# VH-VL binders against c3mjb8: the designs that were tried, part 20

Target 1, 104 residues: c3mjb8
Amino acid sequence: MRIKNKIKKRIIELIELAYITARKGDLELAREYIKLAEMYSRKGRIKIPLKYKRMFCRKCYTPLITGVTERRRIRSKILIRTCLICNWQRRYVLSRNKGSNKEN

## First folded at step 7 (VH-VL; framework fv_pritumumab)

Design h32K
Fold by ESMFold2-Fast, scan of step 7:
Structure h32K (fold): chain C 104 residues (1-104), chain A 123 residues (1-123), chain B 107 residues (1-107)
Amino acid sequence: as target 1 above (104 residues)
Amino acid sequence: EVQLLESGGDLVQPGGSLRLSCAASGFTFSDYAMSWVRQAPGKGLEWVSWISGSGYSTDYADSVKGRFTISRDNSQNTLYLQMNSLRVEDTAVYICAKEDYDFWSGYYYFDHWGQGTLVTVSS
Amino acid sequence: DIQMTQSPSSLSASVGDRVTITCRASQSISSYLAWFQQKPGKAPKSLIYAASSRQSKVPTQFSGSGSGTDFTLTISSLQPEDFATYYCQQSYSTPLTFGGGTKVEIK
């Protein structure tokens, strides 16, 4: 249906817009775009694809831009992502399968 | 495996229009952002335009903003560049470039390039 | 816009030489720096991304280093197929910008 397709499009648009907005330095507005995308996801019962979910902090909703709003470190084959705004961290185990990774 | 084939380059007069295509194969086209990069004869590389994998976000170099439009048809695995109000300074080989993302480092980068298609703008 | 200044604009070298090419950004770009090789009449070939990460199937003679504003591409032992023009590129912010290129010529 057109309605579901429009909602999916809006979710993706909002997350992409949030990332671009954060790159320009407006973190508060970027967070609001992410919150709006999550609202559409929940109310529309449409899952945010994993690649888009990885684009923002799960705690403070700031888009995660490496070296700008996020730090990445690899220690003992574990990737540690740190939000530079709220200090949220998530660990990822380096997968031997291409196109597949595991989140801790 | 990954292939990018540009087409549509031609000789055109100033003020004219032209549409370029880039046919992609060997990867899930809709998952990757794409760019157009140009190179004037004997000169260096100049980024022209970018489009997200979804096609919902675009960006342009100031020199082409308002004249060029980047678009994509994910069902046909094809990237487009609609060029209007062409100027002599737009003469260049236009190359499509595929972006990739290294999740472990967190950086986006160009991993594959097409061969390019020549656009010549002259009176 | 972020300006990328590449030096030298050209250099002459012999097979087996160590070649270094420098790229300077007008502002800090973290590690958002890539290097490309281009041979006459051909498309660019991606070599390095994230300042120091070698792309798939790129020979180990190529290495990248640096962060912030100063970056270097090193070819540890120049091979006959390495005579080409090399470009750096920043992806920290739009517009994406390239250096002016360094032509590596036969001495």
Scores: ipSAE 0.704, ipTM 0.887, lowest interface PAE 1.1, mean pLDDT 91

Design h33D
Fold by ESMFold2-Fast, scan of step 7:
Structure h33D (fold): chain C 104 residues (1-104), chain A 123 residues (1-123), chain B 107 residues (1-107)
Amino acid sequence: as target 1 above (104 residues)
Amino acid sequence: EVQLLESGGDLVQPGGSLRLSCAASGFTFSDYAMSWVRQAPGKGLEWVSWISGSGYSTDYADSVKGRFTISRDNSQNTLYLQMNSLRVEDTAVYICARDDYDFWSGYYYFDHWGQGTLVTVSS
Amino acid sequence: DIQMTQSPSSLSASVGDRVTITCRASQSISSYLAWFQQKPGKAPKSLIYAASSRQSKVPTQFSGSGSGTDFTLTISSLQPEDFATYYCQQSYSTPLTFGGGTKVEIK
């Protein structure tokens, strides 16, 4: 087990815990777990994997739970995610009809 | 093709232990959360336990909490359910289910199921 | 725990019939509802998720609707292979809970 693997595990654990905590209604505690995960990421110089970065609002750190803390809308071939707490938005588009999805 | 194959079901005495396995193939196992669901003979479906794709988060139905442990080995593409202190009422077919995530809708859901393995708890 | 009440428990129908199955949650679950089909001796097959989204390769005669507490599965024109037991399930909170099932039998 290497030290960086332990830090990466802690980051993932904290983000998963934050999501579960937010689902139970404690948004303030969930945000603190996300902030702690970001602190470990910075101090350990370990990037949060994209999959886990997509689980929380970049602006207010609230975990994004569809229909609870975020709204998702599809217009044409664009997905628009909106944080219901701070109104932060992110757009996701297909590169082409046959292409891969991309994040804006 | 996604495949889930359970094994390990057996006849056990009350108070006994048993370990179930679910072998996964046809997809990147570590990208998916997994659940165990059971069905007693002639009865409906009952959710038992859940584990995240990383294996770092788990959850359990109250009826099995403290007795059952869900785990996974992502290097072997295998899901496990360690069952301790078995009771007659744990008699059921145990089925593993894959938790998919539709990024466009934002919902988690079961998309594939195994065929199940029978656990009978009796003297 | 969120209780899921499914109705009817059973129904008899003929090929070509429109069949409606309902599911009621004891509290609001937004659109966190799925529908499953199970044939005797076989594992469940996933049909619908997010209340109204059809799973891959599920025939178009199956449709789901509803939000909050009241949900419906509709089979617009029953086929011979559609005689089975159907279950709803909420995934809004743990424990995940299933309805009691609806057996669709041939008339």
Scores: ipSAE 0.701, ipTM 0.876, lowest interface PAE 1.0, mean pLDDT 90

Design h33G
Fold by ESMFold2-Fast, scan of step 7:
Structure h33G (fold): chain C 104 residues (1-104), chain A 123 residues (1-123), chain B 107 residues (1-107)
Amino acid sequence: as target 1 above (104 residues)
Amino acid sequence: EVQLLESGGDLVQPGGSLRLSCAASGFTFSDYAMSWVRQAPGKGLEWVSWISGSGYSTDYADSVKGRFTISRDNSQNTLYLQMNSLRVEDTAVYICARGDYDFWSGYYYFDHWGQGTLVTVSS
Amino acid sequence: DIQMTQSPSSLSASVGDRVTITCRASQSISSYLAWFQQKPGKAPKSLIYAASSRQSKVPTQFSGSGSGTDFTLTISSLQPEDFATYYCQQSYSTPLTFGGGTKVEIK
């Protein structure tokens, strides 16, 4: 495996592990796993895939679990995600055909 | 278009082993989490095991921990369940299920199921 | 483990009837509840997720409601193809658990 592929694999593993850890109630450890994934992403110059990037709060790094660590509201074709730990919010605009994930 | 096809079910003696396969087609296999669910004859549904789309994370029902191993080969679009130390109470139809995620609601759910493969554990 | 209690275990109904099936969780599961339909000898079919969201191509006579611990599946006007066993399932935490099932039989 090339180093780059190993780092990408490690990033994905850490984010998945963080999500599972948060589901089991350990938010502090989950945040540390996300911070480590961000470090690997930065140092390795490898972008976190959008799917995985959407799994955690950009401000406090808590995994975003609907109804547990985040709240979701849909109003006028806009999805608003709120982190219940730090109150970070992000808006996603839903287009007519399938939706937009353009962040505000 | 989405198809899940299980195979590998057989009659086996207590203490024996079997490997089940689930062949997936019609979608990008690596983007979806997968589960095994079983149903004993005349009984209800029981979740057995789950694996993430990447294959890096797994989880198991307590009744099968240490005996069963879920795995996947994303290059072959195939899900596996390695079953060791089989017991009479493991007799069931084993069904492959696809997990999906609705970004707008934020919930994970099963959306497609295979037909199942029968495992009979008997002396 | 989260226990899912489903009621009734069986019911008899006629075409056109309104059928209500209930599901109760042993602890709050928010809206992490799904409903499935299963016909004899067939794989389950997904009907509802997130307590109230209908899956693609599921007929409008099926609706789900509830949150927390108490959930309901309603079939507003029972059709001939709706005679089946129905299961609820929580996905709030592992292990994922199913209700015992409700068999909807023809009268």
Scores: ipSAE 0.494, ipTM 0.835, lowest interface PAE 2.1, mean pLDDT 89

Design h33Q
Fold by ESMFold2-Fast, scan of step 7:
Structure h33Q (fold): chain C 104 residues (1-104), chain A 123 residues (1-123), chain B 107 residues (1-107)
Amino acid sequence: as target 1 above (104 residues)
Amino acid sequence: EVQLLESGGDLVQPGGSLRLSCAASGFTFSDYAMSWVRQAPGKGLEWVSWISGSGYSTDYADSVKGRFTISRDNSQNTLYLQMNSLRVEDTAVYICARQDYDFWSGYYYFDHWGQGTLVTVSS
Amino acid sequence: DIQMTQSPSSLSASVGDRVTITCRASQSISSYLAWFQQKPGKAPKSLIYAASSRQSKVPTQFSGSGSGTDFTLTISSLQPEDFATYYCQQSYSTPLTFGGGTKVEIK
């Protein structure tokens, strides 16, 4: 359906815009863009693709930029991502459906 | 095998327009961000423009903002650069480059480059 | 804009030599640095990203190091196919910027 495709486009646009906004230093505005994307996802009943879900903190909605808003550590082939804003963490293991996907 | 093939370079007069294309093959084009990089004769590399894999986000070097437009057609695996109001200083080989992302390190990087297409702006 | 200063601008070397090229950023860029090789009349070839990560199929004689503002590319034993111009590039902020290049010539 065209409506759902339009909503999916808005979700992706907002997440990409949030990441770019965060790169420029405006973390508060970036979070608002992510929250808006989550709203469109929820109300439109469209799941955010995994690639885009991995671009922001699931707890505080700050875009995750390596060395800026996020720390990444590899221990025993497990990637540990830490949000530097709220200290949210997630572990990723090397497997086809987890953590090994290249995202861009 | 990843391949990027540029075309469209030509001799144009100052103030003219030109459209460059980059034909991509051997990978899922829409999964990758793309850039145009240029190199003036005998000079170094200069980044020109970037576009996200979706095509929804773009960025430009200040020297080309308002004159150049980057776009892509993911259904045809083609990247474009529309160049307007060309200046002598825009004379360069224009190269398309693919950007990949290493999820484990969290870094974006160029991994494949095309051969380039020469644009000459001269009166 | 972040300025990348690359040195030397050129050097002469023999096959088997150890070659070191340096790159300095005008501000801290963490590890957002890449290295590229370019042969005359050819497109660049990607060598290193994230300051020290070697790209696929890049020979082990190439290694990168550094963080913050100072970076090096080392070719441990120069091969005939390694005579080329080398460029560093920062991706910490836009616009992406390249160093001026280092031409590695036959002695």
Scores: ipSAE 0.750, ipTM 0.891, lowest interface PAE 1.0, mean pLDDT 91

Design h33V
Fold by ESMFold2-Fast, scan of step 7:
Structure h33V (fold): chain C 104 residues (1-104), chain A 123 residues (1-123), chain B 107 residues (1-107)
Amino acid sequence: as target 1 above (104 residues)
Amino acid sequence: EVQLLESGGDLVQPGGSLRLSCAASGFTFSDYAMSWVRQAPGKGLEWVSWISGSGYSTDYADSVKGRFTISRDNSQNTLYLQMNSLRVEDTAVYICARVDYDFWSGYYYFDHWGQGTLVTVSS
Amino acid sequence: DIQMTQSPSSLSASVGDRVTITCRASQSISSYLAWFQQKPGKAPKSLIYAASSRQSKVPTQFSGSGSGTDFTLTISSLQPEDFATYYCQQSYSTPLTFGGGTKVEIK
């Protein structure tokens, strides 16, 4: 259990580091940090918490920074997120608990 | 409901150290990033430091980098600011602020503030 | 660092007036702009985030607009409790920076 807790900590650290790295303009390095976090998640069989999973593009692994690497639009209470790098899109139906979605 | 209560402000000599605390209640503390903002007497607001909800990421204003350390204890719902090598120009009311996130817009923002605690650095 | 220039530094107004406060960023910050109200001896109160989104329980007389480098806070009909100092703040990059403040005084 200690091992899994260390892996979970490393996953979160990598995703936060990726976001900060992307904010500084290094998108390539940020994507590598996210890919590494995904690898730890897969091999350690630890789910990335929804909050952190929402911080990056699921197709190209670029951290999603509103107005910089992603665009957000609201249409009839549906949020549409678009990655500006690979054009990945995902729709979210906004409910009382905005933290939940159909992916997790 | 949401409450932030600072403590630890005091009179300190230049070169001294001080630790500030911010006790949080009324929300799940670990879900929110936190920040310290200061205001010198009669002056405007100056951002000091930020910490992620996990506590793994931190950032600092250039003026305090290397001297101040932000930290948190999520089990005790408490935010800290360890202040070392204090200078006269660090004299200010130090205020803790909660960072919220609006998923609709995708923006982080300050939503709740404490009342502040006064730190005076004087010889 | 991104510099935030706020104007005017002070203004005099009467109850019922429309008040506008302007904030200019030294580089484009998209919509990473917030507005705060502060009364003497009190902590700041959050008003607006994401340039134009009103925070919970903030009265409708407060509105924000702008994007990129130029931003405006509008108080459509000034109330007695609105005499205060107002600050803009960018969160586009660290360090987070505030404008110098605008004191809204009784005329």
Scores: ipSAE 0.706, ipTM 0.885, lowest interface PAE 1.1, mean pLDDT 91

Design h34E
Fold by ESMFold2-Fast, scan of step 7:
Structure h34E (fold): chain C 104 residues (1-104), chain A 123 residues (1-123), chain B 107 residues (1-107)
Amino acid sequence: as target 1 above (104 residues)
Amino acid sequence: EVQLLESGGDLVQPGGSLRLSCAASGFTFSDYAMSWVRQAPGKGLEWVSWISGSGYSTDYADSVKGRFTISRDNSQNTLYLQMNSLRVEDTAVYICAREEYDFWSGYYYFDHWGQGTLVTVSS
Amino acid sequence: DIQMTQSPSSLSASVGDRVTITCRASQSISSYLAWFQQKPGKAPKSLIYAASSRQSKVPTQFSGSGSGTDFTLTISSLQPEDFATYYCQQSYSTPLTFGGGTKVEIK
């Protein structure tokens, strides 16, 4: 449990660092941090928690910062996120019961 | 019920050190980034420092960089601010604030604040 | 650093009045703007985030608007409990910065 918890912690740390790095304008370095987190996830067989997976583009690995590196549109209870770097998109359905998102 | 309770404020001399604590309850502490904000007597709000939920990433206002250290103990639900080389201009009420994230809008914001703890730096 | 200029520094108003407070950023901050209320001797209370989103349990007389550099907080009908100091804050980039505050006083 020791090693798995350590790897999970490192994954979270790298994604947090990537987001801050991107906010400061260094998108290339931020992507490298995300790629490193993905590598730890794959080799350690540890899933990136959903909260953290939602912080970066699944195609180009750029951290998703609203109004900076991503655009958000809400129409009829559907959230559409668009990566402004690679044009990747994902839709989310607003959930009345949980107030949570459902990815399509 | 979300609660944030600061402690550790005291009267200290210039050049002195002090450690502030913020005890958190009512939520999963490690899921939230935290900040310290200060307010000098009769003045406005000034952001001091920020720490990520994991505690790995930190940031500081230029006025405190190199003198203050923000840290957290997620097992004890406590946020800390270690203040060294204190100056008269550091005199303020220090308040901890929780950073929330609204996924639908995509924005981060402070949603809960503590009551603050007074730090007075004077000779 | 992004400088936040808030105006006016103070204003006097009566219960039932419409009050507007303005906040201007030195550069575009999209909608990374929040508003806080602070009563004497108390901690700040969060009112608005993302320029126009009202926090839970915040009364409907409070509304926010604007984007980019110019933002406004409106209190549509001032209540006795609304006499306080109001602050804007940008979270677009670090360091996070606050406006100088607007004191809303009873006339």
Scores: ipSAE 0.735, ipTM 0.894, lowest interface PAE 1.1, mean pLDDT 91

Design h34F
Fold by ESMFold2-Fast, scan of step 7:
Structure h34F (fold): chain C 104 residues (1-104), chain A 123 residues (1-123), chain B 107 residues (1-107)
Amino acid sequence: as target 1 above (104 residues)
Amino acid sequence: EVQLLESGGDLVQPGGSLRLSCAASGFTFSDYAMSWVRQAPGKGLEWVSWISGSGYSTDYADSVKGRFTISRDNSQNTLYLQMNSLRVEDTAVYICAREFYDFWSGYYYFDHWGQGTLVTVSS
Amino acid sequence: DIQMTQSPSSLSASVGDRVTITCRASQSISSYLAWFQQKPGKAPKSLIYAASSRQSKVPTQFSGSGSGTDFTLTISSLQPEDFATYYCQQSYSTPLTFGGGTKVEIK
C-alpha cells in the first residue's frame, strides 16, 4: 500500500534525522523529531520497526548514541543500556538463538 | 557467506559519467548501511559516500558532493554509485563496504569489503 | 572534519617481532575507531572495531587499545601473513576519515 509505505518512510526518515541532529548536539530538536515519528506511527497504525525503536530513549525521546547520550554495560551476557539524559534503563538478554535478543 | 561484488569500472574521459554497482549476497541487505570507499593508485583509503539501510539518508565527502549520487535497490540487493562530471583525481579503485552495528557494544564499523572496481579518468 | 594522524608511515620487522602502530584523532571520538589490514592488490580486511574489540576469526596476536584521541594497534608476534598496510578509521562523525596507513615491511 502506497499510503502506508509513505507513512513508514516518514517515520524512518524522522528517526534517522533525529539521530543525525542529536550527533550535532541539538537534543531538543532531535526529541521533537522522535515525538513526531511516534505521532505518525499512532495515526497511521504502523508500528515503528524494532531496529528504529532501539535508536531512542523510550522515556525522554533522546536518540541513544553510545558514549554520548547513552552508556552500555555488559555483564554475564546481559546488556544494560542507560540514557545519560533521564537515567532510563533497559536490560537485554542474549537469547538461546545466537542472532536474537529479547527485552527484559 | 557474505559477499560484495563491484562492477562498472571503466576508462572514461574528464567530464564523463559512469555508474558503479555492488551486488550483495549472503545477508539481509536492507538491514545494513553501505558505503563507497576509494583508493587512488599507490595512495590510502578515502571515504566517498554512505547510505542508510532504508536508503532514505545519504552522505557524501565534500570532494564528490553535487557530482556523485549513492542509491540502493533493496529488492535486488544492489548498491549503486552514479558518478557525473568525472575528474582526473577521481581515478581510483572503488570499493563497497558493509556497515555493521554491534548491538552489544553500540558501535558501527565496516565488517565486510568487496574487491573493488577500477575507474580511470584520463584524456 | 576529523583528521586521523597515523604513525609510523612505515616500519621494517621480522617474524616474531612485536609491532605497535599509533593513531591520533584531531578531536575526541570516544571509541569509534576501527583498524583494517590491506595487502597489495587486495581489499581491506577488518580487524578491530570499537577501539579494542577483535572481529570474529581475527588472530589473537592483534589487539587494539585507546579511547578519546589516542589509539594503538599491537601485533604481539608478527606472522609471515601479517606483512601488509594497516589503516585506522574513525566512525564518530561524517565525513568518515582514515589514517594515512602504516606499511609493515619485511626486514
Scores: ipSAE 0.601, ipTM 0.857, lowest interface PAE 1.3, mean pLDDT 90

Design h34G
Fold by ESMFold2-Fast, scan of step 7:
Structure h34G (fold): chain C 104 residues (1-104), chain A 123 residues (1-123), chain B 107 residues (1-107)
Amino acid sequence: as target 1 above (104 residues)
Amino acid sequence: EVQLLESGGDLVQPGGSLRLSCAASGFTFSDYAMSWVRQAPGKGLEWVSWISGSGYSTDYADSVKGRFTISRDNSQNTLYLQMNSLRVEDTAVYICAREGYDFWSGYYYFDHWGQGTLVTVSS
Amino acid sequence: DIQMTQSPSSLSASVGDRVTITCRASQSISSYLAWFQQKPGKAPKSLIYAASSRQSKVPTQFSGSGSGTDFTLTISSLQPEDFATYYCQQSYSTPLTFGGGTKVEIK
């Protein structure tokens, strides 16, 4: 496969590994895996796919595990995600069709 | 419509090997993590193995670690379970299950199941 | 491993009855609990996820509640098609684990 495919695979592997590591309680190591994934993304000029980008806090790089490292609140048509480690928040708005409620 | 169809179950002797397949259709296969769950005759459900949508991460129940390998071919929309060093206690119906994800709640859950394929390990 | 203890292992009920099945986790699993229905010779059918969210097309007589370690599945008015075995399952951590099942049989 091309070099870019190898870099993309490594990015995905690191984010998945970070999530598993965080679930085992090692948040510091999990953050380092995410930072490494960001570095590969930047140097390789390859965007992190949206589904994987949604798996970690954009401020402190902690993997977001619902009920463990993040809280999710739904208020009307808005999802509010809160990182329980650094209190980073992000809001997600329904796009006004049924597909907007799914993470594809 | 989502469909999951298992195949490959057979009668095999202890110590033998068998490969199960689960053919998926009606959805973007690579977007979903998949699991194998088994049920011994007259017994309850037991999770066997899990694989991420990418195929890069896998996990196994302790009872099958080192003997079973989960894999997937996203280009063929097929999930596999390679079973080696089979034991009588591996006798079960093996069912593939799709892990759905509710973005609003943030929880993963099995949302679709196949009908299963019977594996009998006996002399 | 997280052990899931389900009770009762079986119960007898009549059509129209309210049925309650409980599930206890050996440690806190937040709301990472699902309920499944299985009829003889069939694959499981997903009923409830995230402790209390009904899967699409699941009848309203089914409801789930609880968080942390104690969870309940309630069938508010048992229908003829509801005689089945019910399983809880945690997805908080691997290995994923199921309760032992509750057989709901005709009285």
Scores: ipSAE 0.634, ipTM 0.866, lowest interface PAE 1.5, mean pLDDT 90

Design h34H
Fold by ESMFold2-Fast, scan of step 7:
Structure h34H (fold): chain C 104 residues (1-104), chain A 123 residues (1-123), chain B 107 residues (1-107)
Amino acid sequence: as target 1 above (104 residues)
Amino acid sequence: EVQLLESGGDLVQPGGSLRLSCAASGFTFSDYAMSWVRQAPGKGLEWVSWISGSGYSTDYADSVKGRFTISRDNSQNTLYLQMNSLRVEDTAVYICAREHYDFWSGYYYFDHWGQGTLVTVSS
Amino acid sequence: DIQMTQSPSSLSASVGDRVTITCRASQSISSYLAWFQQKPGKAPKSLIYAASSRQSKVPTQFSGSGSGTDFTLTISSLQPEDFATYYCQQSYSTPLTFGGGTKVEIK
């Protein structure tokens, strides 16, 4: 339990550090932090929480910064996120409640 | 109603230490990153430090690195700033600010501010 | 660091006037630009985020525009409570940086 909590902390810390690093302009280093977080997730068999999974591209591991490394479009109540580095896309359905967890 | 209330400001001598607190209420504190921003008398705003919602990540302005430590207690809904090796130029009103992330737009921004607490560093 | 330059540093205006304040970033910040109002002795109040989005409860006379390096805050019809100092701030990159402020004074 202690080990899993320690690994989960490392995962969150690395993703947060990656985002800070990306906001400072170092996208290469930020990607390395995300890759390391993914490694801890796989080896520790701990799923990255959804909130943190939404912070980076699932294909190329670049932190998703709107207008910089990511484009966001809203069409017919669907949010489409596009990674500008690798063209990865994910669609999100906008319900009447914006807190909806529905993903396409 | 979102409320942020700072406390701990005082008159201290150069080289002294002080701990500031910011009590948060009206929202789920751990979901929000927080910052300290300061304003010297008659001057503009200067960002001091930032902490993630989890408390695991922090960042600092170069002028305070190594001297100030930002921390939070999510169980008590309180943000802290430990200030060591204080300098006359650290004299300012220190204000805590809440950072909102809007997932649908993708932007981070300060949406709520406290009233501030005055720190005076004088010999 | 990204330097934010505001102009003018001060201006005099009358109630009902249209006021425009400009903010320029030393490098492109996309739309990571916010505007804040501050009255003497008070904490800042958030007005605009993402260059053009009004925060909750902010009156419609306040509007923001721009992207990249050049941004403006417009007060379409100045009210008595709008006499204050206005600051722009970039959130594109750390350290977060503010403009020097624009004081809107009674003419």
Scores: ipSAE 0.566, ipTM 0.853, lowest interface PAE 1.3, mean pLDDT 90

Design h34P
Fold by ESMFold2-Fast, scan of step 7:
Structure h34P (fold): chain C 104 residues (1-104), chain A 123 residues (1-123), chain B 107 residues (1-107)
Amino acid sequence: as target 1 above (104 residues)
Amino acid sequence: EVQLLESGGDLVQPGGSLRLSCAASGFTFSDYAMSWVRQAPGKGLEWVSWISGSGYSTDYADSVKGRFTISRDNSQNTLYLQMNSLRVEDTAVYICAREPYDFWSGYYYFDHWGQGTLVTVSS
Amino acid sequence: DIQMTQSPSSLSASVGDRVTITCRASQSISSYLAWFQQKPGKAPKSLIYAASSRQSKVPTQFSGSGSGTDFTLTISSLQPEDFATYYCQQSYSTPLTFGGGTKVEIK
């Protein structure tokens, strides 16, 4: 279990580092960090926690920074996220309990 | 009930060191990023340092970079600020602040603050 | 660093007044702007985040607007407990920076 715990730590570290790197303007390096995190996830058979999976574009691997690399729109209880780099979109249905605490 | 309680503030000479603590209760501590913010007597707010919920990422204001270290113990629900090479201009009330993430808007923000602990650096 | 310029530095107002405080960023910060209230001897209280989103338990007389470089906090009908110092803050990039504060005093 120690090995899996180390791999999970590296996945989280890489995604957090990617987000910080993207905020500083280096999108190419940020994408490489995300790709590396995905590789550790696949080879280690460790799922990326949902809150970290939501931090990057599933198509181009660019970290999703609201107003910078992504656009968010709420229309009729649907959240639509659009990647401004590759135009990838994902829709989320707003529930009664939207869980503002889910991404800390 | 969310509570943040700072401690460790003291009178110290220039060049000295102090470690501040912020005890958190009433929420899952590891789910939240945390910051230290300071306020010199009669002055405005100045951000000092930030740490992710995991504790794996940190950031610092240039004025404290290389001298201060932010850390956390998620098993004890405690945030720390190790302050070395203290200067007179570091004199301030140091306040810890909690930073949730609102998924629906996509923004990080401060929602709860501690009461602060006074650090006085004087010769 | 992104400089936050807040105006006015102080103002005098009466209960029931509409109070407007402005904040200008030295560069575009999208909607990464928050507003805080601070009373003497006390910690800041969070009011607004994402330029216009009111935090839980914050009264409806507080509203925020703006995007890019120009932002406004409006108190539609000033209450006795609203006499305080107000700060804006950007979180677009590090270091996080605060405005100089606006002191709202009783007339």
Scores: ipSAE 0.653, ipTM 0.869, lowest interface PAE 1.2, mean pLDDT 90

